# Designs tried in a protein design chat: VH-VL binders against Rho GTPase-activating protein SYDE2 (SYDE2). Part 38

Target 1, 120 residues: Rho GTPase-activating protein SYDE2 (SYDE2), of Homo sapiens (Human) (q5vt97r660to779)
Amino acid sequence: IDAFRHYSFSDQPKCSQYISGLMSVHFYGAEDLKPPRIDSKDVFCAIQVDSVNKARTALLTCRTTFLDMDHTFNIEIENAQHLKLVVFSWEPTPRKNRVCCHGTVVLPTLFRVTKTHQLA
Key: E = the ipSAE of ESMFold2; O = the ipSAE of OpenDDE; V2 = 0.75 times the mean of E and O plus 0.25 times the DockQ between their complexes.

## First folded at step 18 (VH-VL; framework fv_firastotug)

Design ad6 (from ab8 with heavy chain R98K, light chain Y32W; at its last look DockQ between E and O 0.59; V2 from the best seeds 0.00; counts 0 for: pae E 4.3 > 2)
Fold by OpenDDE, look of step 18:
Structure ad6 (fold): chain C 120 residues (1-120), chain A 124 residues (1-124), chain B 108 residues (1-108)
Amino acid sequence: as target 1 above (120 residues)
Amino acid sequence: EVQLVESGGGLVQPGGSLRLSCAASGYSISSDYYWSWIRQAPGKGLEWLAYIDWSGETRYSTSLKSRLTISRDNSKNTLYLQLNSLRAEDTAVYYCAKSEYFYETRGPFYFDYWGQGTLVTVSS
Amino acid sequence: DIQLTQSPSSLSASVGDRVTITCRASQSVSSWYLAWYQQKPGKAPKLLIYDASDRATGIPSRFSGSGSGTDFTLTISSLQPEDFATYYCQQYGSWPYTFGQGTKVEIK
């Protein structure tokens, strides 16, 4: 939607800074989803800060390449750089959750400008 | 199918630097994999060096961290390794390798795709 | 760090033989997160087994992995000519992930 600012991770400068605090993240949806390969329509969205899983949604039904969501998470971050939003789905082989799609946000650069953002 | 081709190996003098490339094809290097460098000294075992994920998050072997830099160029779909202050013990075949990215993963688990490797010989 | 010690370091066998390679960890490996690789001279390692006992895609059934905790085993039920190689175990249950020193399977 026009209200969202397109965010390109590849266009972001290399970040040497870190931020800490309480961050609120609201998910509206995910696009360009690679559907689960094996008969399963169940996916979930995970919030990762750097290499740490911070939160995840319950299982959601994946019907199209767009996953409609309406979830808010309050996440405490400490000395963080990257917010990773990843959609996963279960794979029976190798019995793990594989990536369906993902996005990355450079937190320090983002919050240097303003405290509130709406990104696509 | 993922194909990995290392290049940049050769003879280097002690104290010098190496810069290796790993050209990936069949899949985007910025997608959903971990990309690692692993080396093997002649007649020796395997040693993991560093990895990078799609977010640019990197991790290094503790013993080599000060000398190593792993990076990538998405436009070229290429992985790089920089190793400075070379020593004789850095002589090895250097492999790039792919690992799946799972929710359960805290880094590259096992390596399912490997390049053919490129030999770096550090000698005066 | 978890050290992986393979035994034996080398062995001689004949085609058709049952071959067993052991990988012992200095401490318990979580979640059976152990992999086995095959490496032939001048070639890159090839993934054989992951998660201790699951065969990678395209790996013949004669290869099997077992074990838990600190003791893991790779078994080749009937050695084939193409199986003469060096085999490595690797743990990914605890950072940093580490490899065994290798076991060379040679022709008797």
Scores: ipSAE 0.787, ipTM 0.918, lowest interface PAE 0.5, mean pLDDT 92
Fold by ESMFold2, look of step 18:
Structure ad6 (fold): chain C 120 residues (1-120), chain A 124 residues (1-124), chain B 108 residues (1-108)
Amino acid sequence: as target 1 above (120 residues)
Amino acid sequence: EVQLVESGGGLVQPGGSLRLSCAASGYSISSDYYWSWIRQAPGKGLEWLAYIDWSGETRYSTSLKSRLTISRDNSKNTLYLQLNSLRAEDTAVYYCAKSEYFYETRGPFYFDYWGQGTLVTVSS
Amino acid sequence: DIQLTQSPSSLSASVGDRVTITCRASQSVSSWYLAWYQQKPGKAPKLLIYDASDRATGIPSRFSGSGSGTDFTLTISSLQPEDFATYYCQQYGSWPYTFGQGTKVEIK
């Protein structure tokens, strides 16, 4: 979870399992960012669980196709199946922020494969 | 420029199934968008059916959820809609459409690109 | 579900007329999340206005939108021959997203 691609990291069939608990997600950075369509230089990173925004960073300046950061998100999840990490551009006008980079993890799959290691 | 082309329409029998295709060009269907199916019965308004987003997350119209499946094939850059247990009221033009993925809204909001549509007729 | 009711259901107008179409929501629509579409016979809908008042790319300035909450309007300031069509509103403030029943604009 220290770099993102524009494609889903897990595209397995929809899982019927859901998980609950406190999750710590350590975000080291992102690579291969989509260039801003309107030359936006400010971005923020958000965590979405089942497409609900759970947390976000303050605005960060992005001058290239990669973003370095060292941030830990501590989120409580309940009956969750999918985690998305998304970098959005800041666009005050219009009042919409567009995706620059994203990744998705199917939570039950993550615990099945990497249960012995905490999501950093 | 995004272009969407639907296919797979035609005459079908009640109780049957249909599988519609939407071939996309100009952008990858795995890019950061929502991809939706919307239908319009003859002389009627528009009805949203389902979406799939870049991550593979799907959502369905509540009334049709048990009969619908939306899917994609990234290697063919193609979206699919399957509707089972067809009824006369499923007669419509079926469109695929694209929406931007924004932080502020959860799910497709407005549809800025539409295909030309494919007509499905369910004869009783 | 938010129901959208458009008024009038149809109207007749001449080239050059000012046309106003309303869209009323059964519940308040958050943050002006409302769009307008134009649809001509046999064609797919075309996005005109999003976020209640912002014109989509390539849409002439004669089209304008306004409103908030439960009451929204689409205005065509000087009707052109290519504007005779059916117009739909759509809300995206609350799931499921819904469409109005349409307003047909006909030539006099």
Scores: ipSAE 0.110, ipTM 0.661, lowest interface PAE 4.3, mean pLDDT 75
ESMFold2 (binder alone), look of step 18: mean pLDDT 86; pTM 0.894

Design ad7 (from ab8 with light chain A35N; at its last look DockQ between E and O 0.45; V2 from the best seeds 0.00; counts 0 for: pae E 3.1 > 2)
Fold by OpenDDE, look of step 18:
Structure ad7 (fold): chain C 120 residues (1-120), chain A 124 residues (1-124), chain B 108 residues (1-108)
Amino acid sequence: as target 1 above (120 residues)
Amino acid sequence: EVQLVESGGGLVQPGGSLRLSCAASGYSISSDYYWSWIRQAPGKGLEWLAYIDWSGETRYSTSLKSRLTISRDNSKNTLYLQLNSLRAEDTAVYYCARSEYFYETRGPFYFDYWGQGTLVTVSS
Amino acid sequence: DIQLTQSPSSLSASVGDRVTITCRASQSVSSYYLNWYQQKPGKAPKLLIYDASDRATGIPSRFSGSGSGTDFTLTISSLQPEDFATYYCQQYGSWPYTFGQGTKVEIK
């Protein structure tokens, strides 16, 4: 945990820059999940780049407010600004996947400093 | 319960600017929703203007993009709309509205909560 | 852009009447992504139906939606006094999302 840097999206300055390339993202877990409905405990994590779905995990069982994960994604990005990490859960009404928790990373600002990061 | 209260409307001269506020209560605007501005000219239909999502991503009506700015202040839980170079045709009731964020969606599909609106009248 | 044309633009009806409003899209609306709103004078629109046929929370069963492709309908099985209002359809099957011009349901 000490190796991870706390990342606050709200503290990030507005960025007008864009980045492109191949990005590797490894998920260790997600916390502060909204409790899913009792009849729907399945969740998945989605990687979105500027409102584009790039990848998602298989269905995972949500048992607590913390979701353990061990997933790596290689994502090709083009002229991108925001990396969105979103955990979704299925609900029968309105028959859509709702947000359980999310995080946003400003990519250009992040990779301006170094090429590798561990964020919490 | 979610409450949305618009303010900042009034009489504005052509060429001027408006800055509207939408104070949200009962839910954080930085949580997991789209937040939109929609306007309605007197006796006319509804026109979507812009949205901002929880990540700060924004989208604008194509015809008004050059004049519109949607923003938010998380600390105040308030949504804002800036509209410049006002024209008579900008006269309308301006609503802020909420739309849930779904995996399947890429924008505010339906609006489940609305403010009562604030009237902006553009006239010399 | 997808244009939504409602029919009729206005109608007069009595309490207890069956009312049907049509919303026609200029092109096919994907995945039944059509909503209906109710708006009363001086008030904000209220979501009635989403995804063509699903009632929003708290919406009475007398309201129903149907249709697909380019033709959608909102039906009020038995008009109540509080149902006199303007109704709007809205599509979100294709960007930009657009509204119909509205149908005013007036008391006869």
Scores: ipSAE 0.817, ipTM 0.923, lowest interface PAE 0.5, mean pLDDT 92
Fold by ESMFold2, look of step 18:
Structure ad7 (fold): chain C 120 residues (1-120), chain A 124 residues (1-124), chain B 108 residues (1-108)
Amino acid sequence: as target 1 above (120 residues)
Amino acid sequence: EVQLVESGGGLVQPGGSLRLSCAASGYSISSDYYWSWIRQAPGKGLEWLAYIDWSGETRYSTSLKSRLTISRDNSKNTLYLQLNSLRAEDTAVYYCARSEYFYETRGPFYFDYWGQGTLVTVSS
Amino acid sequence: DIQLTQSPSSLSASVGDRVTITCRASQSVSSYYLNWYQQKPGKAPKLLIYDASDRATGIPSRFSGSGSGTDFTLTISSLQPEDFATYYCQQYGSWPYTFGQGTKVEIK
């Protein structure tokens, strides 16, 4: 007899879905890279899935805060949620390859887009 | 220059809870790095507790995982540590610390930037 | 977990002495994934040595590190007044990353 109305909303899905399969990702470029630490800067781009390195480019020479690239990654993923694209500086000591820029995509959302290009 | 400032320590009752804050300045906590909490009991060594990285991924010490939550607020450039079910052995200075995010590693390499620490005392 | 055990737990020394601190791991630490820190009372730790033997920026040459596998050593070749502190080793070769219990170096 007495009906009560309640305002209720959800900001985002709380589903923790995991995605498996073969994925092809094409990247066009990155901007807002960290300032170079030397006169010229060798960099590489890597794809990480749930923080695991899956693929990387060859070294690219970068002298600006912008990296123009035209590269396709073909990766196989298993039970994954997150895709990270990270541009690393190349250093003589490999354990010292540091982040220049990055982006993250939740994988269930990614499958609504045929190609992904993400800048940090 | 990057600066880390911890706060929220003090005297707490056993069984209680506490939230520590680490305010970062000079660099965005969502841009790079691993951001860790590390504690040191009086007269004891260092114990790593948890990290949150720039992307928001977290890892916890196995022994403390059930009582700790690390989180952040990017708009305030602040990371947090929630401690529950406090015990006498949780009495310590709590530090936040930064580590480089390297391609080659799965977690903090070394801790080159530290806050001043905040003391938590758990008393009867 | 890899447990790190430092020896000695404390020592007393005079300015000018050579000091040697050992860090022993309960199992092999991959490569040279071991660091050393200095901590003075009331201060946060300071990185001295990374990757077993590489000095951090601004660290004097009297500090040196060596070792691999399970046995690592920090050496101070000629102890200075500012070197009286507690020293910790830390490994990152296996998750979770751990610290030694510390070695206190006191003035004699």
Scores: ipSAE 0.238, ipTM 0.660, lowest interface PAE 3.1, mean pLDDT 76
ESMFold2 (binder alone), look of step 18: mean pLDDT 87; pTM 0.883

Design ad8 (from ab8 with light chain A56E; at its last look DockQ between E and O 0.52; V2 from the best seeds 0.00; counts 0 for: pae E 2.9 > 2)
Fold by ESMFold2, look of step 18:
Structure ad8 (fold): chain C 120 residues (1-120), chain A 124 residues (1-124), chain B 108 residues (1-108)
Amino acid sequence: as target 1 above (120 residues)
Amino acid sequence: EVQLVESGGGLVQPGGSLRLSCAASGYSISSDYYWSWIRQAPGKGLEWLAYIDWSGETRYSTSLKSRLTISRDNSKNTLYLQLNSLRAEDTAVYYCARSEYFYETRGPFYFDYWGQGTLVTVSS
Amino acid sequence: DIQLTQSPSSLSASVGDRVTITCRASQSVSSYYLAWYQQKPGKAPKLLIYDASDRETGIPSRFSGSGSGTDFTLTISSLQPEDFATYYCQQYGSWPYTFGQGTKVEIK
């Protein structure tokens, strides 16, 4: 189980609550990247909210099964429930950008900020 | 080697409900891909019904969304489809299939693996 | 929604013939967002061609695809007895993604 997993075996949601507002997301890295997509290849990381791409990094060179990054993203969300971080392989054509690794969290469960820090 | 095996078909009554299973092997359904249900009425073409992706996000055919539920059990590596308020026109072979999850998150592109299907007959 | 119309709806041909199946879209599809499937009686569809012209792994070289915009073609350069099947096109250029009605190929 990594930091992006909410449940180890089942994907059955226990809550249908949605969140709106400004959110800061801090990403420190990814591990266990899949071999064919990481062998001396360029990758990029994308943030998706409910399967909509919200932000992405520039191309990063990855030579191993883990990627070290220290990035903060500030994104605006509306009526959102799920956050995904996905590392994609870069291909000369955009359509071939396949998943190298991922994490997903249910926003109501993860999101916990004191009232002094929450804008929405 | 990826394998998809559908089950739960058979004869059902109009107005009833149907729950189909798709057991996946050779690859984890939570690791990658879109996982779809597609049906084919006897002698007819193919109709996409719904998907659930590796993260658990779902989408439904707009014409059927009020009657469909797709779900999964990651511990059993199994996808499910429930179709309610069955009608004669729901008689079909139901397939599960997978498609690549590309960065351009626009839904299942093309389907590289299919199960052999399970026949559902709704009595007329 | 993009409707796909295949032509012909059915055809009969002899082993060794060159067979051409067309798929016409009701509006433009990106030249690489179209796939072709083969379905034999009692079996699931099998992916043949993706991105209009790219052959899936393990598909014989006699199958080729071409086209762009609204007009796409699947060609079987030398029809074999095992190619008796129904063929479907599918577009994935615009949601919702749709299938053609099928072309049945019978071998005389």
Scores: ipSAE 0.279, ipTM 0.701, lowest interface PAE 2.9, mean pLDDT 78
Fold by OpenDDE, look of step 18:
Structure ad8 (fold): chain C 120 residues (1-120), chain A 124 residues (1-124), chain B 108 residues (1-108)
Amino acid sequence: as target 1 above (120 residues)
Amino acid sequence: EVQLVESGGGLVQPGGSLRLSCAASGYSISSDYYWSWIRQAPGKGLEWLAYIDWSGETRYSTSLKSRLTISRDNSKNTLYLQLNSLRAEDTAVYYCARSEYFYETRGPFYFDYWGQGTLVTVSS
Amino acid sequence: DIQLTQSPSSLSASVGDRVTITCRASQSVSSYYLAWYQQKPGKAPKLLIYDASDRETGIPSRFSGSGSGTDFTLTISSLQPEDFATYYCQQYGSWPYTFGQGTKVEIK
């Protein structure tokens, strides 16, 4: 979609700033999912802010390398730098949720420009 | 298979600095793992120093935080460690190691892959 | 910080012996988050056990881990020639994660 701006985390400068406030995040989907290693197709998306779990979706069914989502989260952030969006799937060994795909957004840099963004 | 190769070790004078590299192959350091530096003084145990995750988040040993900098170059798939104001007690073999990133994780749990280490000797 | 004390610091054993190493934590380790490593001279540590009792892939069945709370054990049911090494426990139940001082298993 033309309305979405491609966001490259690796191209972002190092930021020493922090932001606080209430942030609304809407997810449309995740692509380039690494398939679960087991037969299970259940995944969930976690919203992390500086390694703190802020929210997560219910279990979603992963059918392809693209995960369709339609979820909105209102997240309170305090002195934050990074928004991490991570899709996880359960694996019986080592009985933990492993990463299927992820994305990172540098919050201070992003919101220095405008208050609203559509990122891909 | 994941391979980690440390380099940059050697003899350094007290007060100097070291910059170590860990070249990773077989897996991207920006993928879905924690990458840590761990050192071992001669004949001693293991001491965790710092980690960086796929998002670039870093954490340091409290006692060494002021002197340590962990970083990475994704284009080179290489992990780095900077240690300043070197002391004799900094003499050690320095390892880079990998830890998987889990939902349950708030740091590197256990370390499944290690480099062979690089020796740093701090002496006048 | 959680301090891990291994016992014994060293031991001598023969091939075929049953060897048990203890790792005692200064306080309870959450969620059985304890790992064991093997290290041979001049080599990096090798992960043997994680989550107190789960063997890493490729680790022989003679290695087993058990325990909870403050007391953990690594057992080698029948010591093999390649098992003479130093063994370390590591907790990751509470930050900062810490290692034991090591137990050297020597040939008798």
Scores: ipSAE 0.823, ipTM 0.925, lowest interface PAE 0.5, mean pLDDT 93
ESMFold2 (binder alone), look of step 18: mean pLDDT 87; pTM 0.896

## First folded at step 19 (VH-VL; framework fv_firastotug)

Design ae1 (from ad5 with light chain A56E; at its last look DockQ between E and O 0.56; V2 from the best seeds 0.00; counts 0 for: pae E 2.9 > 2)
Fold by ESMFold2, look of step 19:
Structure ae1 (fold): chain C 120 residues (1-120), chain A 124 residues (1-124), chain B 108 residues (1-108)
Amino acid sequence: as target 1 above (120 residues)
Amino acid sequence: EVQLVESGGGLVQPGGSLRLSCAASGYSISSDYYWSWIRQAPGKGLEWLAYIDWSGETRYSTSLKSRLTISRDNSKNTLYLQLNSLRAEDTAVYYCARSEYFYETRGPFYFDYWGQGTLVTVSS
Amino acid sequence: DIQLTQSPSSLSASVGDRVTITCRASQSVDSYYLAWYQQKPGKAPKLLIYDASDRETGIPSRFSGSGSGTDFTLTISSLQPEDFATYYCQQYGSWPYTFGQGTKVEIK
């Protein structure tokens, strides 16, 4: 479940503002995954904030170009601008794990406007 | 197959500026890689200048940061390098290059595809 | 910053010779993060070896890499006519990533 609800009134594709706080990210799946570079069928999903790894899933078995999941990442961010969600292949004997797919969100545009309500 | 073609080189005056282009084909520059500019002065070694990754995040050589801008146009599948306040020491062949995006690293490891290069000469 | 020093700066060799090129780092290079490139005149560098010892796809088996820490080598077991070129090492273990000065391999 989403950690909080709020909205933005502007649509700004490039933003220099920075965001700090605790964040819950709900990941429902990915499609159009690249085939494994080696015969491994295991993948994992990672969250990166400004290209720094913040959290990842356990290994998931993937037999198609489609990954269906319902996962929540709970991360702390500080002075951050970009959130990346990346699916990597796991290799049994590799030095490196490679990208299967990705997405990016510019954080300030998600949190620009908040309403305040009085208590009676 | 991935191909990278640089253009925009030539003779320029000291103090001037230049904008180099790198047209990519066979792969989208926004998909999942680092895209770098690297230069080589005549008779010298290689020097990394800057990268832009698939997400648009950039990083610059410390020595040149104040004079460089790397950018891209995803609709044209093209990278750009702007270099200002040109000096004689900026005379070089300028290459664009690609490197894979790995979970384990914080930047371009090694460069698996290179363009043919474009010569920039800064002369008096 | 990690400086890479290649030796020799140049060498002369005949077809069929075994050639070794050394790359010495000023500080230890973590996790075998060292690559080797071949460059012919007027051409871009070509990746030969990555992670100290792994050959890139399509690179002949006569090219091999070894080493760790501060000392790395590229070996060509039987030099071919197409191998006369300049060779560069590159480290990517510590920012900023740096290249060696090059080793030119010439025909004797």
Scores: ipSAE 0.255, ipTM 0.684, lowest interface PAE 2.9, mean pLDDT 77
Fold by OpenDDE, look of step 19:
Structure ae1 (fold): chain C 120 residues (1-120), chain A 124 residues (1-124), chain B 108 residues (1-108)
Amino acid sequence: as target 1 above (120 residues)
Amino acid sequence: EVQLVESGGGLVQPGGSLRLSCAASGYSISSDYYWSWIRQAPGKGLEWLAYIDWSGETRYSTSLKSRLTISRDNSKNTLYLQLNSLRAEDTAVYYCARSEYFYETRGPFYFDYWGQGTLVTVSS
Amino acid sequence: DIQLTQSPSSLSASVGDRVTITCRASQSVDSYYLAWYQQKPGKAPKLLIYDASDRETGIPSRFSGSGSGTDFTLTISSLQPEDFATYYCQQYGSWPYTFGQGTKVEIK
């Protein structure tokens, strides 16, 4: 955990650049989960690049405000700006998957300095 | 309770610019929603203009993209819209509205909260 | 783009009447992604129905939505005085999302 750098989206500059390539994302966990509004505590984590769903986990059980994960995704990106990591849960009303928590990364800004990062 | 309050409307000259604000309360605009601007010309229907989501991703109406800028200030919990090179047909009530962010989403679905709107009149 | 055409454009009705408004799409709307809004003069639109048939929280049961594909309907089972307004449909099945031209419900 000490190796992770705290990430603040509010401090990110407006991005006019794009990046392409193959990106590997490893999830260690998610914090500050909003619990599902229904009895079901099933959640999944989705990787979105801009407005496109790229990958998702299988259903995971949300027991606390923290979700432990050990998942790696390899995703191809083309002319991308935003990486979104979102935890969703199904709700019967309105029959959609709602956000439990999320994080976002401005990709061109992040990879401007180094090609590998650990963010919290 | 979520409240949206638009401001910045008024009389502007053709060729000018408008900058509207939407002050949100009861919910953070940096949370898990889309935030859109929608306008309505007098006696006409509704036209979606632009949105910004919680991640800062933006999208614009194709016809107005070159003149529109949507932005936000998280510290002020305020949404902004700038429209340049104003024309008479830009005369409208401008609304800010909220749409929930779903996994299934490919933009704002339906709009559950609206401001009361701010009137912009473009006239010489 | 999907064009939504509402019918009628306007209608006159009395309190207690059953009112039906139709919204026809130029092409099939994906899933059931159709919403209905109510707008009173000088006010912002108010969400009534989403996903074709689900009532938004706080919306009276006299409002109902139905339909799929290209044909959708908003029904007010018994028109109340506060229901005189303009109603709009909106599809969000395909980008760009579009609105109908509106149906004005006036008092007879």
Scores: ipSAE 0.805, ipTM 0.915, lowest interface PAE 0.5, mean pLDDT 91
ESMFold2 (binder alone), look of step 19: mean pLDDT 87; pTM 0.898

